VH-VL binders against Protein LST7 (LST7). Designs and how they scored, part 16

Target 1, 242 residues: Protein LST7 (LST7), of Saccharomyces cerevisiae (p53237)
Amino acid sequence: MSSTVISLAHFCDKHGPRIISVTQSAEKGTLGEELLVPDYPTESYCESCLLQFPEESTRSMRCFIEDVPFITTQYSSIRYQLLNSIIKRAFSEETMIYDNMPFIFFDDLRGLNLVIGFKLYDENARGNERRYCFILTVDSRSHDDSMKMLSEHWNFIIGGFDKMIAYIKNIHKSEFLGKNKTVENNLETLNNNAFIGSYLRANKSKFGRNLVSLTDDKFLFVRIHKWNSFLLHTVMNENKLP
Below, E stands for the ipSAE of ESMFold2; O stands for the ipSAE of ESMFold2 at other seeds; V2 stands for 0.75 times the mean of E and O plus 0.25 times the DockQ between their complexes.

## First folded at step 5 (VH-VL; framework fv_polzastobart)

Design e3 (from s56 with heavy chain S52L N61Y; at its last look DockQ between E and O 0.87; V2 from the best seeds 0.00; counts 0 for: pae O 9.0 > 2)
Fold by ESMFold2, look of step 5:
Structure e3 (fold): chain C 242 residues (1-242), chain A 119 residues (1-119), chain B 107 residues (1-107)
Amino acid sequence: as target 1 above (242 residues)
Amino acid sequence: QITLKESGPTLVKPTQTLTLTCTFSGFSLSTSGVAVSWIRQPPGKALEWLALIYWDDSKYYNPSLKSRLTVTKDTSKNQVVLTMTNMDPVDTATYYCARLEDYTYFDSWGQGTLVTVSS
Amino acid sequence: DIQMTQSPSSLSTSVGDRVTITCRASQGISSYLAWYQQKPGKAPKLLIYEASSLESGVASRFSGSGSGTDFTFTISSLQPEDVATYFCQQFYSYPRTFGQGTKLEIK
């Protein structure tokens, strides 16, 4: 099992802090099948909490970098309690002010955690915003060893998270502007009352939205999986893998 | 280095069943979003997608040919097999296998094998 | 099924000229379109993915643009080695469908 993982989490309007995906490695030369989790009924998850892949109902991906398998799943059955505690801290009141700011914490219970949060505008969300974060977790009782590993890779991990966040924010902005442009372009073909009625109905209907929907990118979680696998592989180097 | 190679008969009689094997290397059907696909091209005509099989054994077929096509895989042998029933001279084509990456497009193709259907 | 229609069906032009090929989808496919080059007797080669992204190792004179239903493939300055058939392919849905191809010749 990997002692280092990368998570994507969000603050769900219905459920509070929830994990969307966890990326972790398995032993070089194996298929990493022990990290795959059983399928869960998707109707038990709200849309905003769900890890979505383009062509399958299974909520997992596997890729290989230099014969090391990397697996992304919605929940780590091995580390669920730990990760749940970590995301509660990541979305605490202390972090709400500093969108896109790196945040680090360490303790004996949760290990070392590097958190970078971001927000996406969505008129269908509570407070017109949806909040997310990427988290690097190093599960080690040795504070000095964990901090040394993090300090060697600090700029790399922060830069990597920043690049993915910028990508997500940019394609979300493009989806949002395209949606509003389409509404503007249709104004001349719709009477004012019909347009206003549709607009008012949308504002009365608050609902969860998946990141795939917010970005109009059906391959978004494939990109996140591959990027997080790359970041994790670089941090862990073969001589440092557990 | 990724390679795919088609093998099977080059001459088939009308009504017979064609069986083609794609043997590949340099990638694994254990990677999510990866599939091996069969595409054909009649001489001088456009490419036509036939079928594919994903790493998780999900299978997709061209609806116009679905009743005639079967695709299977053996991940341990790095092989994908296409079976096409009731061959007709109009099915004469070069048959390719290709890798589909990340649920998307075909990034690596085999050299193709010409299959002629005639008496 | 999403039909992909290319224009022109064939094109003959001079070395150094700008070449433009269009592809139209019968419904919106976002940017989920790829462009391939196929030389006579050879397997297709991927040039452009996701409408505008250049595949690694492909010459910079090749480019793509468009989204929705209308897509354009461009060779900025035609070279002798570019003689081939070019075609688009959508990966928005199944069945995966190809354009009928554009045969490109020099003089």
Scores: ipSAE 0.267, ipTM 0.680, lowest interface PAE 5.0, mean pLDDT 82
Fold by ESMFold2 at other seeds, look of step 5:
Structure e3 (fold): chain C 242 residues (1-242), chain A 119 residues (1-119), chain B 107 residues (1-107)
Amino acid sequence: as target 1 above (242 residues)
Amino acid sequence: QITLKESGPTLVKPTQTLTLTCTFSGFSLSTSGVAVSWIRQPPGKALEWLALIYWDDSKYYNPSLKSRLTVTKDTSKNQVVLTMTNMDPVDTATYYCARLEDYTYFDSWGQGTLVTVSS
Amino acid sequence: DIQMTQSPSSLSTSVGDRVTITCRASQGISSYLAWYQQKPGKAPKLLIYEASSLESGVASRFSGSGSGTDFTFTISSLQPEDVATYFCQQFYSYPRTFGQGTKLEIK
């Protein structure tokens, strides 16, 4: 099993901190089948919390990089309680800064965690914002070994998270401006002030929105899977602890 | 390097069943989001998508032809098989197999095999 | 089914000229469109994916643009080896559908 994982999490208006996706590796030369969770329970999740692949029957994703399997799922029966504890700590008000500044925490229970948070504007969310973070977790019994790995890969890990966050923010900005321009164009063709008022009030309804919907990119989680797999492979392959 | 190769009969009589095999290398159907698809091109006409099968055995068929098509795979042999029943001269075409990754477009194609349907 | 309509159906022009081919979808498909080149007697070759992204190993004279329903494929300076049929394909939904093709020839 991999001792290093990358998670994407958010703060749900209904449920608080929730994991959206977890990317893990398995042993080189195996298929990693123990990490596939195709039948995890989804009926209790709201739309904003759900990992959404383009085909509705797909619940997990697996790729291989140099014979190492990398798997992305929403619910990992392996280490689920640990990951849940990690995201609760990550979203505490004292430890999160949503300006792409990384922060680190370590303890014997949760291991070493590198967190970068970001926000997306959404009128349908509490406070008109949705909060997310990427988390690199090193589940190590050796504080010195995990800090050494992090220090050797710091620029690579931070740069990798920054690139994916920038991608997400840019396509969200494009979708927001597209809808905002569409609304402006529709308003320019409509001369009914009462209709404009009703339309604006209806659009302020509070409901959950998936990242796919916020970005209008049905392949978003496929891209996240591939990027996170690449980051993990690079870190683990170049930092071979005997 | 990714390669795909179509094999099967090049001449089929009307009403017979066509069976084509796609043998591929350089990728595996154990990778999520990977599919192998069948596409045909009648002489001088546009490409027509027929069917595909994903790594998880999910299958999709062109609705206009789905009653005549069956697609199966053997992941261990790197093969995908298309069966098309009740062949007609209008089904004369070059048949291609192609890889689709991450639920997207066809990034690798076989060279195709011409199948002629005549009496 | 999403119908893909290409224009023109054929085009004859000179080496060095700029070539423009358009593709229109019968409904919005975001940027989920690919462009292929098919030379005589050969299998199709992917040139452009996701409307504007150039596939690895494809010459930079090829480009694509557009989103929604209207898409454009461009060859900035036509070369003799570019004689082929070009077609678009949507990957927004099933069935995957292709444009009818544009046959490109040199005068």
Scores: ipSAE 0.011, ipTM 0.566, lowest interface PAE 9.0, mean pLDDT 81
ESMFold2 (binder alone), look of step 5: mean pLDDT 93; pTM 0.939

Design e4 (from s56 with heavy chain T31V S52L N61Y; at its last look DockQ between E and O 0.01; V2 from the best seeds 0.00; counts 0 for: pae E 13.9 > 2, placed apart)
Fold by ESMFold2, look of step 5:
Structure e4 (fold): chain C 242 residues (1-242), chain A 119 residues (1-119), chain B 107 residues (1-107)
Amino acid sequence: as target 1 above (242 residues)
Amino acid sequence: QITLKESGPTLVKPTQTLTLTCTFSGFSLSVSGVAVSWIRQPPGKALEWLALIYWDDSKYYNPSLKSRLTVTKDTSKNQVVLTMTNMDPVDTATYYCARLEDYTYFDSWGQGTLVTVSS
Amino acid sequence: DIQMTQSPSSLSTSVGDRVTITCRASQGISSYLAWYQQKPGKAPKLLIYEASSLESGVASRFSGSGSGTDFTFTISSLQPEDVATYFCQQFYSYPRTFGQGTKLEIK
């Protein structure tokens, strides 16, 4: 179905590279219902890997832009072997810079991929950081055609990802500072006993955290869905799609 | 927490079709990247991967057996069904179903069911 | 198909000894290798994933190493409950393929 998708992925401490969400379009004039996914149990899966909407049973988000449905799920209609190889390659690139510097690679099977990585500080993560990326995938076997298509929208796509990443980083920073303000008010008491402070730091456990938790924004994935849908629609519309 | 169980006939005659059902609990095939696979082990021999089916109904088969294998699922019943045609005594094996996530390893296995193919 | 060659085929050793099992892939598979334990009459149990990562609930005496084509599985101090057959398995591509297994016994 869609030849262009936007993925959000992260490097899970336990599972390695994992897809969190995929935004894709269905045919103009349809409701895109074939892409919707019902509720499913999640208690056996890593918290950090889950796509989490405000309504606990919701696993799909849909919006319409000029009669084109855009759906975001953790599922993708494209082949999972290829998509997972793309994210593993994205996180394995030694030139990947988690400071909003984009890079591109071509995959013979799935086409051109534009990647922008970012990091969020978290003391509960291994290495005190959680790594993410947005990936725009243009599914075409023609390297020249894909590069031409991407170059026509380069600044728009990069600027769009930069804005969403900046939003995520800023709201995470606000949540982080809010917690630290509370801790800093109590830190005087803890610092009066170095043993207590050492005990608290030494017992900090490592566990997965959802982006909703990291930002204290239960609507975060709705915002990502709407933004990614907007980016996709603009790219697809300027490519003279009906 | 996660359990898988194979069910079906334990004795099959040569040329017959084998149908095995994997019934599982503790996970759902509605979750992105989750798959159920069939693997067999002839007595005293190495494990051989047969087929798998993903949450999105994508199916993959061992090329050496592809013409004989069909895998289907019923997500609402938490079941995956393997069909293998034209059974031969060489197909005598313990048949397992197993869970995997994405394109990884098999993290949970059923206890298996021995299927004997003989007259 | 990627062939997995495992050695030794069988091993008999004493409680407390260090056990080493090797697995070689017919082509590079990065670190996409798993190790399983299969006790007699039971299903395989995952011990090690991604060549060296220990599965949750698995004893720390088990470890794995390697990348590319050559992989090693180690039991640092053999315990009586470790009597089993051990398999490697690549998950780099389909079809998934397994090593022939190493039967481990106590002297």
Scores: ipSAE 0.000, ipTM 0.413, lowest interface PAE 13.9, mean pLDDT 80
Fold by ESMFold2 at other seeds, look of step 5:
Formats: C-alpha cells, sequence, structure tokens
Structure e4 (fold): chain C 242 residues (1-242), chain A 119 residues (1-119), chain B 107 residues (1-107)
C-alpha cells in the first residue's frame, strides 16, 4: 500500500477533530477490496462528520488510474490511529491559519504532514463558522526522503488543494447568497424590525451540517474523491502532470 | 472506445417474460458510481428509465414498474440482464442499455433493440 | 417524480438560424440536467451535462444554460445535420426522468 494519504477533516462542534474522508491507494493490478468499507450504520454519525455519497447504500468509492486502485472512505482501517493523531495535532496548532496558507509538521509518530485549513460560514455552527483542512500525509520515518518528495511536488500539491478549496468556497458562497437573497426579499415584504428579530433567532439554532448541504452539491464527495485520487497518483508516480 | 449492445427476442407474446442482455466493452463495472441502466422508448414517444445496477450490486428500479423488473449483472462477462414479467402490448418499445458514470447521466448508449409485444 | 416539460414540442427553422429549446422541472434540480440529441432510428447522444457543460467531441454551436427549474438549450447556427429530436433529462433524483422531446426540422 502507498505510504501517502490525503484526508479531509473538520472540527466538529460536538466531537472535536474528525476525519470526514480518507483517500488511499492499493497495489497496482489489484481491486483494492481490502480498503473498501462496504457497510456501516449512518444513524450513529453526526450530520457534519458524515462522508455522504449520492446513493443511500454507498459507503466507499473506488476508481482506477493506470491500473492503480484509489479508494475513498470515512476512515482507514489500516491507518485509523495514525490519522486520528494527525488531525488532533493539526487542529491544535496555533499556526493553523484558515486562509489557505499551508503549513507542515513532522515527527516520528505522525510522519510528514502538509496541512491547508479553510473555513465556511454557517450560522448554525458555533461561532458561525465551520473549520476544515486537507492533509497530505506521508507515513514514513525518513524525514529527509519525505521532505524531498514534498519539496519536489510542493507547487503541485498546494495548487491541487487550493483548487479544490476554491471550488468548495465558491459553490458554498453561491448557496449562501442564494438563501440570503430569498431572506432579503422576504425582509423587504414584511416589517423589517420584527422580521430581523425572528431571522436572527432562527439562525442561532446550532446543529451540524454536511458539506453536501453547505454547498448544495450532492456530488461533492465524488468530485473530492476523483481529485484526491488524481493528486495522489501524480505524486506517487513522480513527473506525472495534472 | 465504449460500446454497449442489446440482445434478446424481438417478438414476445402478452403475459410472457422478456429477458434482454446488455453486453458492453471499454469500461468496467468495478468502478464506483458506474452503472448500466435500461431505458425504453415506445414508438414515437418519450424515453422512460427502467432500472440500473451499480458495481456493488445496488439496484434501482422505476417505481411504476418495480414489481415486474429484475436487473442482474455478470461482471466477468461484461453483461447486465433485464427481466420484465407479464409483458403487454403497451410495453412495445425500443429497449436501450446505457452507461451511467459518477451517479449522473447516461454518457454512452447501445443502439437499442425493438421489442414487439403482440399475440 | 420530477416532471420535465419541454417547449416547443416541435419546430421548423432555416439553416443558419438560432434555435432555442426550453426545459422546465417541476421542482428545483440545481444544475443536474443533461441534454440529448436523438437522430431518426438512432440512440440518444449526450450533448450537454450539468446544464451547461459541453460533452467531449460535441460541436461548439451547442450550448446550455439555467439552474433551478428553468433550462435553455441553444444551437447558435443550425446545420443540416442537426435535424433530430432533443431531450432534457434530470439526474437530481430517482426515478431519472426525461422531457417529452422537441422535434427539430429544417424548412
Amino acid sequence: as target 1 above (242 residues)
Amino acid sequence: QITLKESGPTLVKPTQTLTLTCTFSGFSLSVSGVAVSWIRQPPGKALEWLALIYWDDSKYYNPSLKSRLTVTKDTSKNQVVLTMTNMDPVDTATYYCARLEDYTYFDSWGQGTLVTVSS
Amino acid sequence: DIQMTQSPSSLSTSVGDRVTITCRASQGISSYLAWYQQKPGKAPKLLIYEASSLESGVASRFSGSGSGTDFTFTISSLQPEDVATYFCQQFYSYPRTFGQGTKLEIK
């Protein structure tokens, strides 16, 4: 299995740092079925933490690039403890700036990690914001080898994460502006002071929201899966262009 | 190049069961979000989606016809089979199989096979 | 079920003219709409996906626009080979549903 993994994580209001999705590769020429998570109860997951697919029965995704299988799941059965440790470290870093500025950390426990954090506005979240990050993890004890790989692919990896984050922010902004345009029109129809009071009370309700809901894009995690698979394949094969 | 081809009987009597086979090439039913779907078109009328089957054997049927439809696959043969029971003259149509990718739309279609239901 | 209503049901126009076909969904479907071309005796061919994205190998005179419930398909300059029936199809939910079609003829 590849030592390199891409994760999407968030800071849940209820659960703290949680992995939303993990993209991994399996051995070329195989189906990668050992990485699939075919079934788990969705009723036990917080709405904001859940990896959500367009189909109710779907729990994992698989694609192939040059006969290499890439699998995206809610969690990694092989790397569960490692990834949970990584996101706890990532969200505790005082240098995490949720403005798409990358940072890295390395230690013998967690390997080399490139993190880009971002925020989405959500009036239903604590502090009216939801915090996310994409993480490239190189699960290796060789700091020099890991850093060399990262330096050789730095612009590609950062550019790839930036493009996906920009996409997510843009369609979230479109969804948010569409809803607030409707509220603004309703405000113009009614007594503004009374309506504003009711609007503010309704928007103070705190509950989890999935990224699919925040973007109104039911194929969002399919797009993330394919993009992350492409990024992983490129960095694993060296010199593959996007 | 992606190809799909429908095969099976072209004439069926009322009350009989129709069995159609879609044989395809150029893609695999081992990729998530990929399905093979059956769609029909009565002469001069609109397309009607019937059923589909995904890589993980998940199946979806048009609710109006669900009791009459069964879809199965044989991934090793690159085949998907539609079975439709209790055929009626109103079921006379061209039957297509098509590929669906990424849970979305039908990006590749077979040429279709006309099935006539008459006594 | 989401009903897809196309207009017009048929039209005749001249080579070189601009053609406009509309499709309305009975409820919001975001941009999850595809357009197909079906020539006589042939299977449908995908032209436009996600309301406005042009499928690979499709001529640039074809375009689509819209979101929510109202969608438009346009041929900027009609060619003789564009004689066909055109269908919209939603992929927002199950069952997948199609418009009734617009038969395009050249005068």
Scores: ipSAE 0.394, ipTM 0.729, lowest interface PAE 3.7, mean pLDDT 84
ESMFold2 (binder alone), look of step 5: mean pLDDT 93; pTM 0.943

## First folded at step 6 (VH-VL; framework fv_polzastobart)

Design f1 (from s56 with heavy chain S58N; at its last look DockQ between E and O 0.75; V2 from the best seeds 0.00; counts 0 for: pae E 7.6 > 2)
Fold by ESMFold2 at other seeds, look of step 6:
Parts: structure tokens; sequence; C-alpha cells
Structure f1 (fold): chain C 242 residues (1-242), chain A 119 residues (1-119), chain B 107 residues (1-107)
């Protein structure tokens, strides 16, 4: 059984590989209700792992492109075990070097997967970095058919992932420079008042941070949802995997 | 192409209830993050947001008017209805409905309807 | 509620001049601000979103800048068709609030 999905995942300091979001399509002309997840409590979820929409009660997003519904959720009820297996493989792959270089893997269990990893600097993370990847998954046992589809859309998918990664990195850099300017100004003004100790203490703390916080963009996951829906629609509309 | 159109009475008396309907096309309230909102503008005055209703029936009302406002939707008819109680001459304004996408700003507006409140 | 204060309330200037309108928020709103143009008897038209991004189909002479509390809207070279009232609007939180408007006239 085959279908194409796009995932965003990260390597959590506490939990290891975790899916942040999955974008999937449903049958044209339907609402795709089967792909929506029920509302559920998230108070115990790790901050860095959580899919965070502008309205805190929202757990799924849906859009329509030419009457095809595209749904983004944190967990796929249909593909949960498959996707967890995929991200474990992706983050254990030594050829992923987190410099936007794509890599591909295929096997009978996980299908074809195109992965692009990236990193964001964060002094609150282990090793001062948080690791992420975007994954296009073709859930198919036909390697040749999957590779044909991928080769036809290679530049489009890579370019699409690169654009979203560049956006994330750019606004993260802008947020980071803004925070550092404020901290530097405050430290210069108050250096004689021993605030340096508090600053150094905070910099030693390790805790999870959400991508929304790292970018100061409360609409980030809305943008990711819409972009991934567009990419997925384009691949599906031009090519169907048997 | 996105189109919104306001309909309802153009003249109401003080203390009456105003009911306005926004009929729209070119988008659906089944899309996440989409809302239809009501905004009014008294003659020569600033715009004032009144209410928003989202795809998932989540609602926001202007707190300065909250007890007077009710907003409802019928997604299958592409309609949103504003009800405003205890109308007063100061409520005389052009009433607009507008589309809000992705929890952001108002990207498409109806032409507006002038509602006059007078005895 | 976040108050939006525009300056000036009205402005009269010549065709070809550079026009500057400012908008100040009563608290930080990041870059979640939009600018609208409203011609007499018409609905507002979105020009600028997220403080500085130009809406599709809007002339390049319009621009916006700023973040936090202080925002600026600029027309680089005023044209006769730009006679209108201009509004800023924050979308950081509810209630959504608008500036009081700046009426732009040509001398």
Amino acid sequence: as target 1 above (242 residues)
Amino acid sequence: QITLKESGPTLVKPTQTLTLTCTFSGFSLSTSGVAVSWIRQPPGKALEWLASIYWDDNKYNNPSLKSRLTVTKDTSKNQVVLTMTNMDPVDTATYYCARLEDYTYFDSWGQGTLVTVSS
Amino acid sequence: DIQMTQSPSSLSTSVGDRVTITCRASQGISSYLAWYQQKPGKAPKLLIYEASSLESGVASRFSGSGSGTDFTFTISSLQPEDVATYFCQQFYSYPRTFGQGTKLEIK
C-alpha cells in the first residue's frame, strides 16, 4: 500500500527522534475527517516536541487544494508506527550532515524516504544545537516506481524543502540577534551591578524550546502546513505512485 | 475569486436588534485558520472590529460590545450572521464583513452596508 | 486592549513627494501589523502585511517598516490616485484594533 506524506521531525534531547508534524492528503471531494486527530490534553508534552498552532486548542490543520484535503497533525493515526520507524532511521544515518544535503533510503519496511536535515543554534540545547529534518515519504514497495517519481520531482522537492529551511534559519537568526542585542545592552548598562552571574546561570540551563519560540513566529506551523500541502499536491497531481 | 456581501436592514430604530448576513464565495469555512469577521465604521470615524467566527466555531467578540453581539455561521450556505442588540444612534455605521486567513489580518472585504439607527 | 496611534491625522503634500505615516502600538506587537488604504465610499484595501511585506498587486511605491511598537508607512513618490485615508491594524491579539487613520490629500 503506497501513499506520499511530508513530515517534520527533530531529535529531542529528552525523547530522541520525534515527529513534530505530518502532512497527508485524503480523497478528493471529502473533508478528510479520518485524518484529523481528536482534541487531547498536551500539558505534559515536551515543549520542543509539540506542534503549536496560533490557537492553543487547535491540534490539526486542514486546507483544500483543488478539492483535495490536506491535513497536518502531530501524529498520524494511520501511519504512526511506520513514521516512527522512519525517523529513527533518519536520525541514526551517519550520512545526514545537517547542511541541507539531501539523502535517500529505501527498504521493504519503510518505503522510499528523501531526508534533508538542518540545525538551529540554541544555547539551551545539548551541544548548543537542535537538529531537525524534513522527510518526503513514499510508502511503496516498488523501489523503481518510487525512484522514477522522485527523480521527476527531485529539484522541486529539494528546492521546496530548502526554501522552508532557509526561511526558518533566517527568522531564527533574526530572533537570536534581537535577543542578544537586548541582553548585551542590558549587561553593558548593569555590568557594575553583578547581573552577570544571573546571565551565566541561565546560559547553563538545558531545556526544550519550541520552533515557534526559536523563531518568534507564532504562525510558523501554519506556514509549514500550507507549504507542505502545496509541495505534496504538486507531486501527487503530476505523478501517481501505483 | 473571493467575494463577500453584506445584507440586512439599512434602517433600524433605537433599542431594536440588528441582524446582518454575510454571504461569501471563493473560500470555505472548512479551511483551518479561516474566519469571517464583522467590522464597522461610523461616518468619518475609525474602523472598529466587532466579532470573528472561525472554521471550528471558535468566536471572538469585541469586549466593549460583548453582551450585545452574537455571531453564528452556516458553513454549507457560506453565510455568517451578526446579531447586535439594543441599537442606539451611535451605532450608525457602515458594517463590513471580511475574510481573515490563517489567524492574521483582513485580506478580503465586502462592499459594506450603511445601517442608520434613528427614531 | 492594544491602542494604535497614527501620526499625522491628516497630511497635504504634492505629487511626487515622499509621504511618511507612523503608527505606534501601546505595547509590543512584534511585526504583526497591516496597513490599509481606504478611498471615500469604498472598503479598505490591504497594502502591507507583517509590517513590511507588500501585498500582491500593490504598487512598489508603497512600503512599510518597523517592529515592536513603532511602525512606518511610506509612499516613495505620491501619485494622484493615492488620495485616500490610510489605517494601520494590529493582528497580534484580539480585539483587533485599528489606528484612527491618516487622511492624505494633494495640495
Scores: ipSAE 0.272, ipTM 0.677, lowest interface PAE 4.4, mean pLDDT 83
Fold by ESMFold2, look of step 6:
Structure f1 (fold): chain C 242 residues (1-242), chain A 119 residues (1-119), chain B 107 residues (1-107)
Amino acid sequence: as target 1 above (242 residues)
Amino acid sequence: QITLKESGPTLVKPTQTLTLTCTFSGFSLSTSGVAVSWIRQPPGKALEWLASIYWDDNKYNNPSLKSRLTVTKDTSKNQVVLTMTNMDPVDTATYYCARLEDYTYFDSWGQGTLVTVSS
Amino acid sequence: DIQMTQSPSSLSTSVGDRVTITCRASQGISSYLAWYQQKPGKAPKLLIYEASSLESGVASRFSGSGSGTDFTFTISSLQPEDVATYFCQQFYSYPRTFGQGTKLEIK
C-alpha cells in the first residue's frame, strides 16, 4: 500500500499552520470507508481553515479512478500527528519564498516532503496576504525508495501543483479585480483624505476568510480533490514504493 | 453506460400517497457529490425540482412541498425512492429521476413516468 | 428561491437562422447555469453546463454565455432536428429552479 498523500495547508492569522485538506488513497477494489470522517456541522471550525464543499454538512470527498478510491478530508485520522508536524516544519522553513519554487525536506519522523507555497491578496488578512502550500508526503523510512519516487516524478508533480496554483491565483485575481473599482479623483481634498482614511481603517479589520470566498468558486475544493486524486493515481500507477 | 428508470403507479386517487422508485445503473451513490433527484413536469408546463438525495444521505426537498416529500436510497441496490403524500389533481405530471454529479446540474435523466391523479 | 425568467416563450424561425434565447436570474448566480433541450415526449437532455461549457457529444452549433444574472443560449445555424423546448436551470443553490421554457419551431 502506498503511504503517499497530498495536503493543502495555510497559515491562519489566529491559529498558525493548519491543514485544510488531505487527499489519500485506499486499496483498489474497496470503498475506502475507513478513511472517511463523519459528517458534522461547520460551526466548530475556523472560517479561514475550513474545508468547504458545496454542501455545508459534507466533510469528506471520495472518487474512484480505475477502481482505486481517493478520499479527501480535513484531517487524516490515521496520520494526524504526522501531518501536523509536517505543516509546522513547512511554514517554518526559511527557504519557502511563495514563488512556486519547490523545496524538499526529509527526516525519519516526517518522511520525504515536497512543498510549494503561494500567496493570495486579502485586505482582511494580516499583512494583506494569506499564505498557502501544497505538500506531497511520502511516509516511508526507506530513504532510497522515497527519493527514487520523487526523482522519477519530479516534473509531473511540480507541474501538477503549478497548474492548480495557477488556477487558484487566476480565479482569485478575476474575483478581486471584478469587485474592486478605482474612485475617480475629482473629489475635494478633505473628502478624498476622509475616504482614504476610512478605507485604510476598514482594511485593518481582521477576520477569517475561506479560500472558496476568496475565489468565489463554491466548487473549488471539489476541483482540488479531483486534481489531487489524479496526481496521486498517476504517481502510484507508474511507480510504487515497496 | 448510465441509465435511470422510474417505476410505480401511473394512476392514483386524490389524498393517496404516491411511491416512485428510481432504479439506475452505470454509476454509484458511493461517489462524493453524486445525487439522484426527482423532477416533475405537469402537462405543457415547466419542470419543477422536487427532491435530491446525495451519496452521504444528505437530502433537499422543495420547500413548497416539504412536508409531503420523503426521499430515501438503497446504495447497494442502486435505487432511490420518492414518497409524496396527499396527492391532488394538480400533481398530475411526468415524474423524472435524474443524476446530479459534483453538486451541480442534472447530466442524465430517466425517460419519466406519467402519474395521473383523478378520482 | 431564485426565479429564472426565460425569453421568448416561443420562437418560430427558418432552418439556417441564428437562434437566441435568454434567461434572467432574480439574483446573482455566478456562472452556475445549465441549458437543456427537451424534444416532445422525451426527457430533457443537457447541452450546456456552467453557463458556457459544451457537454460531450453535443453539436458545436450550440453555445452559451453570460454570468451573474443575464445568460444567453445560441444556436448558430438552426437545423431541423433542433425543434424542441429549451430550458435554463440554475445550480447555484437549492431549490434548483428552471426557466419556463422556450418552444422552438421551424416556419
Scores: ipSAE 0.028, ipTM 0.599, lowest interface PAE 7.6, mean pLDDT 81
ESMFold2 (binder alone), look of step 6: mean pLDDT 93; pTM 0.946

